# VH-VL binders against b7kms5: the designs that were tried, part 157

Target 1, 80 residues: b7kms5
Amino acid sequence: DTFETVRNTIRIESEVDESLRQLCHEERITKETWLEAAYLYLCEKPEELAQVIQLAQERLSQRKAIADYKRAKTMQERFL
Key: E = the ipSAE of ESMFold2; O = the ipSAE of OpenDDE; V2 = 0.75 times the mean of E and O plus 0.25 times the DockQ between their complexes.

## First folded at step 8 (VH-VL)

Design ps5 (framework fv_iratumumab)
Fold by ESMFold2-Fast, scan of step 8:
Structure ps5 (fold): chain C 80 residues (1-80), chain A 121 residues (1-121), chain B 107 residues (1-107)
Amino acid sequence: as target 1 above (80 residues)
Amino acid sequence: QVQLQQWGAGLLKPSETLSLTCAVYGGSFSGYYWSWIRQPPGKGLEWIGEINHGGSTNYNPSLKSRVTISVDTSKNQFSLKLNSVTAADTAVYYCARVDYYFGDESYFDYWGQGSLVTVSS
Amino acid sequence: DIQMTQSPTSLSASVGDRVTITCRASQGISDWLTWYQQKPEKAPKSLIYAASSLQSGVPSRFSGSGSGTDFTLTISSLQPEDFATYYCQQYNSYPLTFGQGTRLEIK
């Protein structure tokens, strides 16, 4: 049996990537299989899924605020 | 999902003021920069300027004396005014969103349909 | 202002061909470069940002490379929908500037 797969390019925070990479190394699994398993598990747990979605929305809002600050600073430094 | 719709002036005479408005649907207005870019017929793209929800602007120095970009956050709209137009201002004008995720990535990810502005006597 | 120069200005190719388009900056811009595709009578679409990062939803046949002043966009196996004009854009310094465009035409 084989799975049909797609390749995605995903940008995540470096601290999260490093933590996930270490977890995968310790448990002898791949980032791909961890992501698939995490999503499938949450789909069976509506209450937990809703909490994760809320966290994702909060993280997106925070990330954009930080990016706004860094963009203004970086563009000023580049212009000057 | 995210859609930019623009409207405004089509045919102008030299010395008049060009006025265009862009409305944002299906997405958040805050957390982005909103830009105007133009393209003369058969030629390349020229960046005009950008504005964020707080009203902070950056303008192309070549146009800064004639250009004003303003924002109406209550309507999710931003507008371009370009004073004292000449035939050289004939172009398709686009509004566009600037995504700057993580601060370092800045590019135009969603564009309006474009508005042809012709300046002729 | 940073001047962006593309070459060639136009190129004729056939479906299945490998196509390379180049972009040169008048001064160093690190990897602060985006590639766009524009089809006739349509707004541009972003393909690649940070010189080499593929935009979500863009086919894997598109790739970008380069750093500093010299950049390339490669289409590994040209498809009918790829005939368009391609632009590079720097975001290292204000004002933001674009190349003059490379027009990719069917042979």
Scores: ipSAE 0.026, ipTM 0.653, lowest interface PAE 6.4, mean pLDDT 86

Design ps6 (framework fv_iratumumab)
Fold by ESMFold2-Fast, scan of step 8:
Structure ps6 (fold): chain C 80 residues (1-80), chain A 121 residues (1-121), chain B 107 residues (1-107)
Amino acid sequence: as target 1 above (80 residues)
Amino acid sequence: QVQLQQWGAGLLKPSETLSLTCAVYGGSFSGYYWSWIRQPPGKGLEWIGEINHGGSTNYNPSLKSRVTISVDTSKNQFSLKLNSVTAADTAVYYCARVDYYWGDESYFDYWGQGSLVTVSS
Amino acid sequence: DIQMTQSPTSLSASVGDRVTITCRASQGISDWLTWYQQKPEKAPKSLIYAASSLQSGVPSRFSGSGSGTDFTLTISSLQPEDFATYYCQQYNSYPLTFGQGTRLEIK
């Protein structure tokens, strides 16, 4: 009985990370097992999974907009 | 799958303008930055600049006075013009897509095949 | 501009060896660093981003570590296809800058 795992490094919003850390501490679980459980649970609920994916797409769009703003600001400061 | 194909002048004389074009196939042109990177023979990589779908550009300050990157969204193409070339501009030139998957990350995920540009008298 | 310095500039190794390549930034870049692999006459291929995140499809024998100014790329068990030149690149600030490269050669 061997359970093979993969180590991943992920970048998430600091406020979300802090909230998730507190939840995991209070419930005596790890971020890894929470992520596995959340994904497996949502895979059995297609409508809820679709809502989560939509939220993820919106969050990604916001991060890209912020990245674009930072790019524009950097070049403006160097040349204007 | 996404593919970048590039073409343009291979042999130039000093003072001429370098012109290269990169075409994007198999993927969306919008939502990304598109970059030019060069590599002199036997040396490392140098970032030249980037452009997005809307035409917003960022250039390496060391090349800013000589470089122009433009986009043709109707053809899914972007182009590099480098003015007043010298022997120091001899390099393989690559076009590449800038992936910023998390919105914060910035790395080159797809590259063109490269174009050798030689500047000699 | 942020200067990226790699060490060593060249390294000879045998299949099965553990190989470590280092990269130093002239100022703090947090974990805003990508590692690339380039084979002769080919464009570079990204291996690792955010200093330690493995790109999809890249073998698990590749790993990255570090934060701030000092970074390492490790190949735990070198394979024949791994002989190439490796580059680090920072994306903490513009202009984007690369290291000078580390050439990994067959012993």
Scores: ipSAE 0.117, ipTM 0.756, lowest interface PAE 5.3, mean pLDDT 87

Design ps7 (framework fv_iratumumab)
Fold by ESMFold2-Fast, scan of step 8:
Structure ps7 (fold): chain C 80 residues (1-80), chain A 121 residues (1-121), chain B 107 residues (1-107)
Amino acid sequence: as target 1 above (80 residues)
Amino acid sequence: QVQLQQWGAGLLKPSETLSLTCAVYGGSFSGYYWSWIRQPPGKGLEWIGEINHGGSTYYNPSLKSRVTISVDTSKNQFSLKLNSVTAADTAVYYCARVDYYLGDESYFDYWGQGSLVTVSS
Amino acid sequence: DIQMTQSPTSLSASVGDRVTITCRASQGISDWLTWYQQKPEKAPKSLIYAASSLQSGVPSRFSGSGSGTDFTLTISSLQPEDFATYYCQQYNSYPLTFGQGTRLEIK
């Protein structure tokens, strides 16, 4: 074929991974092709793309807050 | 794209205070932790501590009694002060950014050029 | 503190060789591990984060694997610019700690 591919690793929430895995099984597709299709589809729909980016920003902010909490807790245990 | 430039220190005498500053260009200062790491000649890397935009600090317990990291958000700069230096503090000192963009990942993605600090009489 | 131990401490290899460097954590760190490359008199450069994720711009000949306590950095076909010291670093727990380094030297 003419496609070049790259292999990468991503870290996602386990509940999201489980749900996506079920969807891929039911629809007989792979996570790789779903990710490609989702991105390509959203690039054709600027308003929907903006909503997805907003959700992504919110989820990233939440993860950073949790990471900061864990960091503070660990340092508190070390110094107290 | 992001660039860290550092300056300060050089040659110190025992008991003096080491002072280094790192300036951040080309990227956002908030949303990251900013770290100091040192490397004695011919040895490995040692994490000193970190600070965020809001001024929250975490220090390596081995250095905590002597170290202060501070931030100047108006200048996008952060600084290291290490008190009561001895010959054991001779090292190249690096400033670096800690990236959290993959959630709670924590790795140093951009580094300053390094500053050699020599402590001798 | 989590102690990181690298093996070997030094290694000699030739251009084109497959090189493997290992890193062991004194306790489980999941995949919270980064690999760095440091050339003489230069700041370290991050190569791999989350044990196996390649940094943007890093050649595909570099790869990482492992989880828990045992980790591996592999260079599939060594190039002249790859002769350097390599460090692993854990970020599962504070303080952040590095391995002692593996020096990769030309044969």
Scores: ipSAE 0.012, ipTM 0.706, lowest interface PAE 7.7, mean pLDDT 86

Design ps8 (framework fv_iratumumab)
Fold by ESMFold2-Fast, scan of step 8:
Structure ps8 (fold): chain C 80 residues (1-80), chain A 121 residues (1-121), chain B 107 residues (1-107)
Amino acid sequence: as target 1 above (80 residues)
Amino acid sequence: QVQLQQWGAGLLKPSETLSLTCAVYGGSFSDYYWSWIRQPPGKGLEWIGEINHGGSTNYNPSLKSRVTISVDTSKNQFSLKLNSVTAADTAVYYCARVDYYLGDESYFDYWGQGSLVTVSS
Amino acid sequence: DIQMTQSPTSLSASVGDRVTITCRASQGISDWLTWYQQKPEKAPKSLIYAASSLQSGVPSRFSGSGSGTDFTLTISSLQPEDFATYYCQQYNSYPLTFGQGTRLEIK
């Protein structure tokens, strides 16, 4: 049968995107299929999945800290 | 799912203080900024300011001397006080959530129903 | 403050039309721009963030493009529920600022 797909837009770090794009080009796959394969593979490995989730939580915390810094910097430049 | 409900004074006289409160139902109160935005009748939107769970505030400089936003974390509520109102403060006031929990975006993803505040003598 | 200017201020269109609304920032804002839809007497609804990212639950007929100072919102095939006022908003710098709005009216 055919797969039904959805279109999603995501924002990721430029360096990660560049590295992933190179990997996909070298292996002749797409970002979409790599993401699907990575998720499906990890779903069968609970310990590895937990480690990935922990890394994701850490990265999210770092992005929030950077966003807070940018807000504070913009406020200081505009209001001081 | 997330719902914002607001209430407060509707009719004010010049020089009085505008007071509005917004309550958040369903979903997390922390990890977000909570904003007030106003819209004078027939005109566009103006951002007033924002507050987070910890009480950190940012205000529009055009209103900074008159505005105070506060938070009551035990009730999942945040409030706006605008001092020394004039006819120019007549507007529909909205509370809104700033979506920046899942990244570095800063846009308003959930809004309250709006409160009409009229300032007249 | 960054000034946001929308064009046109209003336009009339028919169901099925392709509609384009533009927004210009007074200085570069990269892709830090959101589009909102507002119906009479209702709060605005976010449609597109980061200039081109469609908000969950928003129909695919809506699309955004642009970066820097010039941005476009396109509705590929206008539906009856799309008649509303549209606003752009920048979040590159504080204070957050909105365009004056574009009123989309039935022809």
Scores: ipSAE 0.119, ipTM 0.746, lowest interface PAE 5.2, mean pLDDT 87

Design ps9 (framework fv_iratumumab)
Fold by ESMFold2-Fast, scan of step 8:
Structure ps9 (fold): chain C 80 residues (1-80), chain A 121 residues (1-121), chain B 107 residues (1-107)
Amino acid sequence: as target 1 above (80 residues)
Amino acid sequence: QVQLQQWGAGLLKPSETLSLTCAVYGGSFSGYYWSWIRQPPGKGLEWIGEINHGGSTNYNPSLKSRVTISVDTSKNQFSLKLNSVTAADTAVYYCARVDYYLGDESYFDYWGQGSLVTVSS
Amino acid sequence: DIQMTQSPTSLSASVGDRVTITCRASQGISDWLTWYQQKPEKAPKSLIYAASSLQSGVPSRFSGSGSGTDFTLTISSLQPEDFATYYCQQYNSYPWTFGQGTRLEIK
């Protein structure tokens, strides 16, 4: 058997990335395996999974608001 | 399955206003920017502008003085008006969805079928 | 405005070939780049976003790489349906800009 993998590019908040990179370095694991393990663990815990999904929805909403603000500001600065 | 359908005027004379509408089916209108992109015959793609569900717009500076994009949230439609057309505006016009699902990324993930607009003097 | 330049403007290839298309930005765009495929009289289809992330439903023979100013789209084993024009697009800065296109033709 061979594991079939996919390559993804993801962007996360820089402070979160710094913290996660430090954790991975100290524990001698990779970001990829941490992500896989975290998801698999949460799939066995529906209450905890629901909490993580709620946090993700909140963070996505915040990112969209920031992206909208940055778009508006960039256009304003180019024309005004 | 998200689908974009577009319609509007095909043949225009110089100085007229180009008007196109795009309708969104099978998905949420909120959470995305909705773009217009054009392609002159034998040339590459040019981004015209975008609008979100709330009516916030961004326009390509080269076209900003002539372009207006509007949204009708009750119909899940958005429209392009381009004033004072010339032969240089002859192109296939596409509507497209901009996915910024990750909050800061954007790319065109679904496109309308395209509308050929010919400006003939 | 950020200028996107593709190379080559056209190339001929045979089914089974490995094909490489390059895109260069006039200034750094990190990995804020999307690749599109356009067949005659059709709307473009997005293939790869964030320089290297495959769109859902796109065959694994397509891959993207690069960061900063130099980007590459690779088709590892060309299929008949892959003959098309390919475009890169940056979304680092407004206005969003596209390359001039690379036309992939049957040899």
Scores: ipSAE 0.076, ipTM 0.726, lowest interface PAE 5.8, mean pLDDT 86

## First folded at step 9 (VH-VL)

Design g3a (framework fv_miptenalimab; at its last look DockQ between E and O 0.02; V2 from the best seeds 0.00; counts 0 for: pae E 21.1 > 2, placed apart)
Fold by OpenDDE, look of step 9:
Structure g3a (fold): chain C 80 residues (1-80), chain A 128 residues (1-128), chain B 107 residues (1-107)
Amino acid sequence: as target 1 above (80 residues)
Amino acid sequence: QVTLVESGGGVVQPGRSLRLSCAFSGFSLSTSGVGVGWIRQAPGKGLEWVALIYWDDDKRYNPALKSRFTISRDNSKNTLYLQMNSLRAEDTAVYFCAHRTYTISFGSGKYSRYFDYWGQGTTVTVSS
Amino acid sequence: DIQMTQSPSFLSASVGDRVSITCRASQGIRSYLAWYQQKPGKAPKLLIYAASTLQSGVPDRFSGSGSGTDFTLTISSLQPEDFATYYCQQLNEWPLTFGQGTKLEIK
């Protein structure tokens, strides 16, 4: 079977990205195929998927908080 | 068609052990995504989830029962087991085995999971 | 753990009636809710999954609605064979939990 792929830009927290990179290197896989496989696996265990989603929501909230702080700081600097 | 048949129930004294079996057909526990679980029902009471085993032998337990109960399988026999140790009076119940499955709609991103087939249950009575 | 609370615990109705049973989760469970029917001495039977999807073979007089924390099972027109106990179950997270049940009796 052949699969059509789509290009995505994914930004990952630096420490997590490094850890994931090392894992993929050791296991001779790619971050892309890791994400595909992880998603499909979790789909088969939706109870665990729910936990991952909750964690992802928490991490997103953290990203937003950081982004808001950076925006506020940038605005302050513009008026100095 | 999916069928599940429980057995092994009986009357036991507190502190004893008992092993329940669930013979199933119509599906394989080697099939990706498949799970089989135990759910019990005390006399005149509601339903309580006991444990679940996945196709890959991954297991989930009710925390209140994890220390005393063990779920396992024999794929060659299409049989699910529940080893119950240190039985208590409150373990008196009908024990059901049930098929757990899931559905994914990739178009909508929707996921579903449920126990779609249940056995008729086997009765366990713990009394002095 | 997520507590599931059904209301009412007992319901009396007549054949042909429209009845509704509610289930409330102590936390958000999205749409991961199932409804079961159980008759005396029998195993539970799956009616609805994913909060609103009718299980194959179940009469369409049964319907489910809701998301988040509040859910409803509706029987549009009660039939004699519908008098039984009904349970909701959340499958959002471990441990899986059930409502305490609603016994639907004939008036």
Scores: ipSAE 0.289, ipTM 0.832, lowest interface PAE 1.5, mean pLDDT 93
Fold by ESMFold2, look of step 9:
Structure g3a (fold): chain C 80 residues (1-80), chain A 128 residues (1-128), chain B 107 residues (1-107)
Amino acid sequence: as target 1 above (80 residues)
Amino acid sequence: QVTLVESGGGVVQPGRSLRLSCAFSGFSLSTSGVGVGWIRQAPGKGLEWVALIYWDDDKRYNPALKSRFTISRDNSKNTLYLQMNSLRAEDTAVYFCAHRTYTISFGSGKYSRYFDYWGQGTTVTVSS
Amino acid sequence: DIQMTQSPSFLSASVGDRVSITCRASQGIRSYLAWYQQKPGKAPKLLIYAASTLQSGVPDRFSGSGSGTDFTLTISSLQPEDFATYYCQQLNEWPLTFGQGTKLEIK
């Protein structure tokens, strides 16, 4: 009760989300407390944070490629 | 190194069924944007597209073959399949499997797609 | 379905010649066109995609041009290893379709 929280929506790849849900269930934590803890931990470890950022950039690039592909695929369906 | 190897061809009588396999390596069909398909070539004739399956299990078929042919995959075995039912003499061909990919040019926004790697094919002969 | 028509179906030429093969689509396909080379008993090999982009490892004597409905594959100086059958393919819409092929033979 001493924290203000913000509600938001995050889109996570389904396979990653399933794995994270299993971990949180087994460790009796919540997805949001895991995210908060991971971020706070990494803030004090600059090299590890940089590695996570690199991976995040790679995943972002991959997601953009998928979105562009799905847009083109939908256009192809319009001519079927 | 991308490698595709077809198998399961042979001589069969009209009306019977045959299942072709394509064992592949050097890529994963679970990778976003990847597809693998079948193209066939009758003796002395040109190329005809048969079917394609994408990483998200979306499937596309040549409409002339859709009622008789089914594409599928087993990602744990890195294998693509083509089930061919009610075979006819005109299905006699070499069947190739091929890797389909795309590129996206961020500068121009150009989306391009093509079949960049092909197997050497397996021969299906349908004769009475 | 989009019909792809290649011309000529058969072409006889000599080493060193400049040759061109055309491919016409029955409807506009923008630049979603690929060219393949196939030698007897072998699988097709990708030469050009996006109408004009040369695939890695393909000699620069090959080039592609065109958009919309009319496309051309050009070999600027024919080499002995270029005698083969050439196919265009549209990838603009389903079903994917190929031209009937152009057989390039030594004169």
Scores: ipSAE 0.000, ipTM 0.602, lowest interface PAE 21.1, mean pLDDT 85
ESMFold2 (binder alone), look of step 9: mean pLDDT 89; pTM 0.919

Design g3b (framework fv_miptenalimab; at its last look DockQ between E and O 0.05; V2 from the best seeds 0.00; counts 0 for: pae E 8.1 > 2, placed apart)
Fold by OpenDDE, look of step 9:
Structure g3b (fold): chain C 80 residues (1-80), chain A 128 residues (1-128), chain B 107 residues (1-107)
Amino acid sequence: as target 1 above (80 residues)
Amino acid sequence: QVTLVESGGGVVQPGRSLRLSCAFSGFSLSTSGVGVGWIRQAPGKGLEWVALIYWDDDKYYNPALKSRFTISRDNSKNTLYLQMNSLRAEDTAVYFCAHRTYTISFGSGKYSRYFDYWGQGTTVTVSS
Amino acid sequence: DIQMTQSPSFLSASVGDRVSITCRASQGIRSYLAWYQQKPGKAPKLLIYAASTLQSGVPDRFSGSGSGTDFTLTISSLQPEDFATYYCQQLNEYPLTFGQGTKLEIK
């Protein structure tokens, strides 16, 4: 079978990206195929998927907190 | 139709070992996404999850029992096993094997998990 | 570990009554909650999964609701065969855990 691909922009935290890059290099795979495989695998193991989702939600919250801080700081600087 | 039949229960002294079997039909433990687990119930008490094994041989245990119990399978025989070592009085219970599966709603992305089929159980009694 | 607390532990009711059993999780489990029915000397029977989805073959007088930490099993009109012990189970994370059970008896 042939598969169509969709181009996506994925931004990954720098330390995680570096670790993932190293893993993919050693295992001769790509971050793209890793993500595909990981998702498919987790779809078959819902307890593990739930854990990953929880972790992902926590990380998203952290990103939002950082973004909010940066916005607040930028606003303050505009009035200086 | 899915069926599970436990066997191997009996009366044993503390410190001894016992191996339970669960013969199943209607499904294969080689099928992706399928799991089979053990759940026990002490006399007059509630249900306690013991262990779970997936199609890919991935295993999960109740932390309180992991050091003494081992779950395994023989796909050629469609049989699940529970090796119980260093048995204690508190291990006295009916031991059920159960089929675990899941469903996915792609429209909502909602995942559903459950033990949908259970055997009738086999009784293990640990006493001096 | 996630603790599941059912309420009440014992419930007396009559045929035709509407009854509700609650289950509270010590932490959020989203909708990964199942309800089982068990009669004496028998294996548990799955009633509800995903908190609110009725298992095939189960009468529609059974229903489940809730998400997060608080869940409810409702029997709209009790039938004689409904007197049994009911258990909730979380399947959000390992170790999988059950509530302590609710015994539904005839008044």
Scores: ipSAE 0.016, ipTM 0.726, lowest interface PAE 7.2, mean pLDDT 91
Fold by ESMFold2, look of step 9:
Structure g3b (fold): chain C 80 residues (1-80), chain A 128 residues (1-128), chain B 107 residues (1-107)
Amino acid sequence: as target 1 above (80 residues)
Amino acid sequence: QVTLVESGGGVVQPGRSLRLSCAFSGFSLSTSGVGVGWIRQAPGKGLEWVALIYWDDDKYYNPALKSRFTISRDNSKNTLYLQMNSLRAEDTAVYFCAHRTYTISFGSGKYSRYFDYWGQGTTVTVSS
Amino acid sequence: DIQMTQSPSFLSASVGDRVSITCRASQGIRSYLAWYQQKPGKAPKLLIYAASTLQSGVPDRFSGSGSGTDFTLTISSLQPEDFATYYCQQLNEYPLTFGQGTKLEIK
């Protein structure tokens, strides 16, 4: 194989992961080839890439807010 | 418009064989993610899934029927087949051909799969 | 195999009524559930997929809810054309099993 690869672990929301797994199964591709193709496709589409970045920022913010809420709630319950 | 038309039904004696056909239009079984399957309904009874074939020729069967029934296709004729061997009285039913696909919901990313288009069925009667 | 159990098997109702039909899976199927309508002598017609998503062209008086093992189809104001038999189907795993059906008839 002419492709050098890097092994990584990522954490994906379970509902999104399940949907992505089913898509990949139906299309007979893998998650890693999907990710590579999506990135390479977007590299040539600056407007679409900006939209994806905006969505990613919104999802990151939401995940941070949920994590902060859970930590705060656990701390309050710890003192009760 | 997607159309599926079943044929090949009739009255046959127990132990005999019968091949059903489903001629379809408005889609190609070469399209990735697409499948076509057979569902049957005995008189006065509910729906029973029989078999499914995918665009890549992968096949799935109701385990109770797998030993006697074979699903196949001919893409050059836009036709799906069901070969039914060693027929029994309990195989008496209307046999429907149905198109299967998937969608991803925008926003949620939710994957879904379903049988969205059905033929009107062909009747198989197995009787002495 | 996943067994799908519909309740009730038979339902009598009047035009304008709100009705609900339930479907219970013997194991969790997440939201991989479809609802179909079938009139006598006709093929089934897809109403709802993914438990709650309305198929294109289906009237908005139909709705679906539930996840996991318990699912409900609701018709908010019954119309004359809604008297039919309704089936649920799980699409989580093979074999792709259907419920036994619910026949909805005019009182």
Scores: ipSAE 0.008, ipTM 0.715, lowest interface PAE 8.1, mean pLDDT 88
ESMFold2 (binder alone), look of step 9: mean pLDDT 89; pTM 0.922

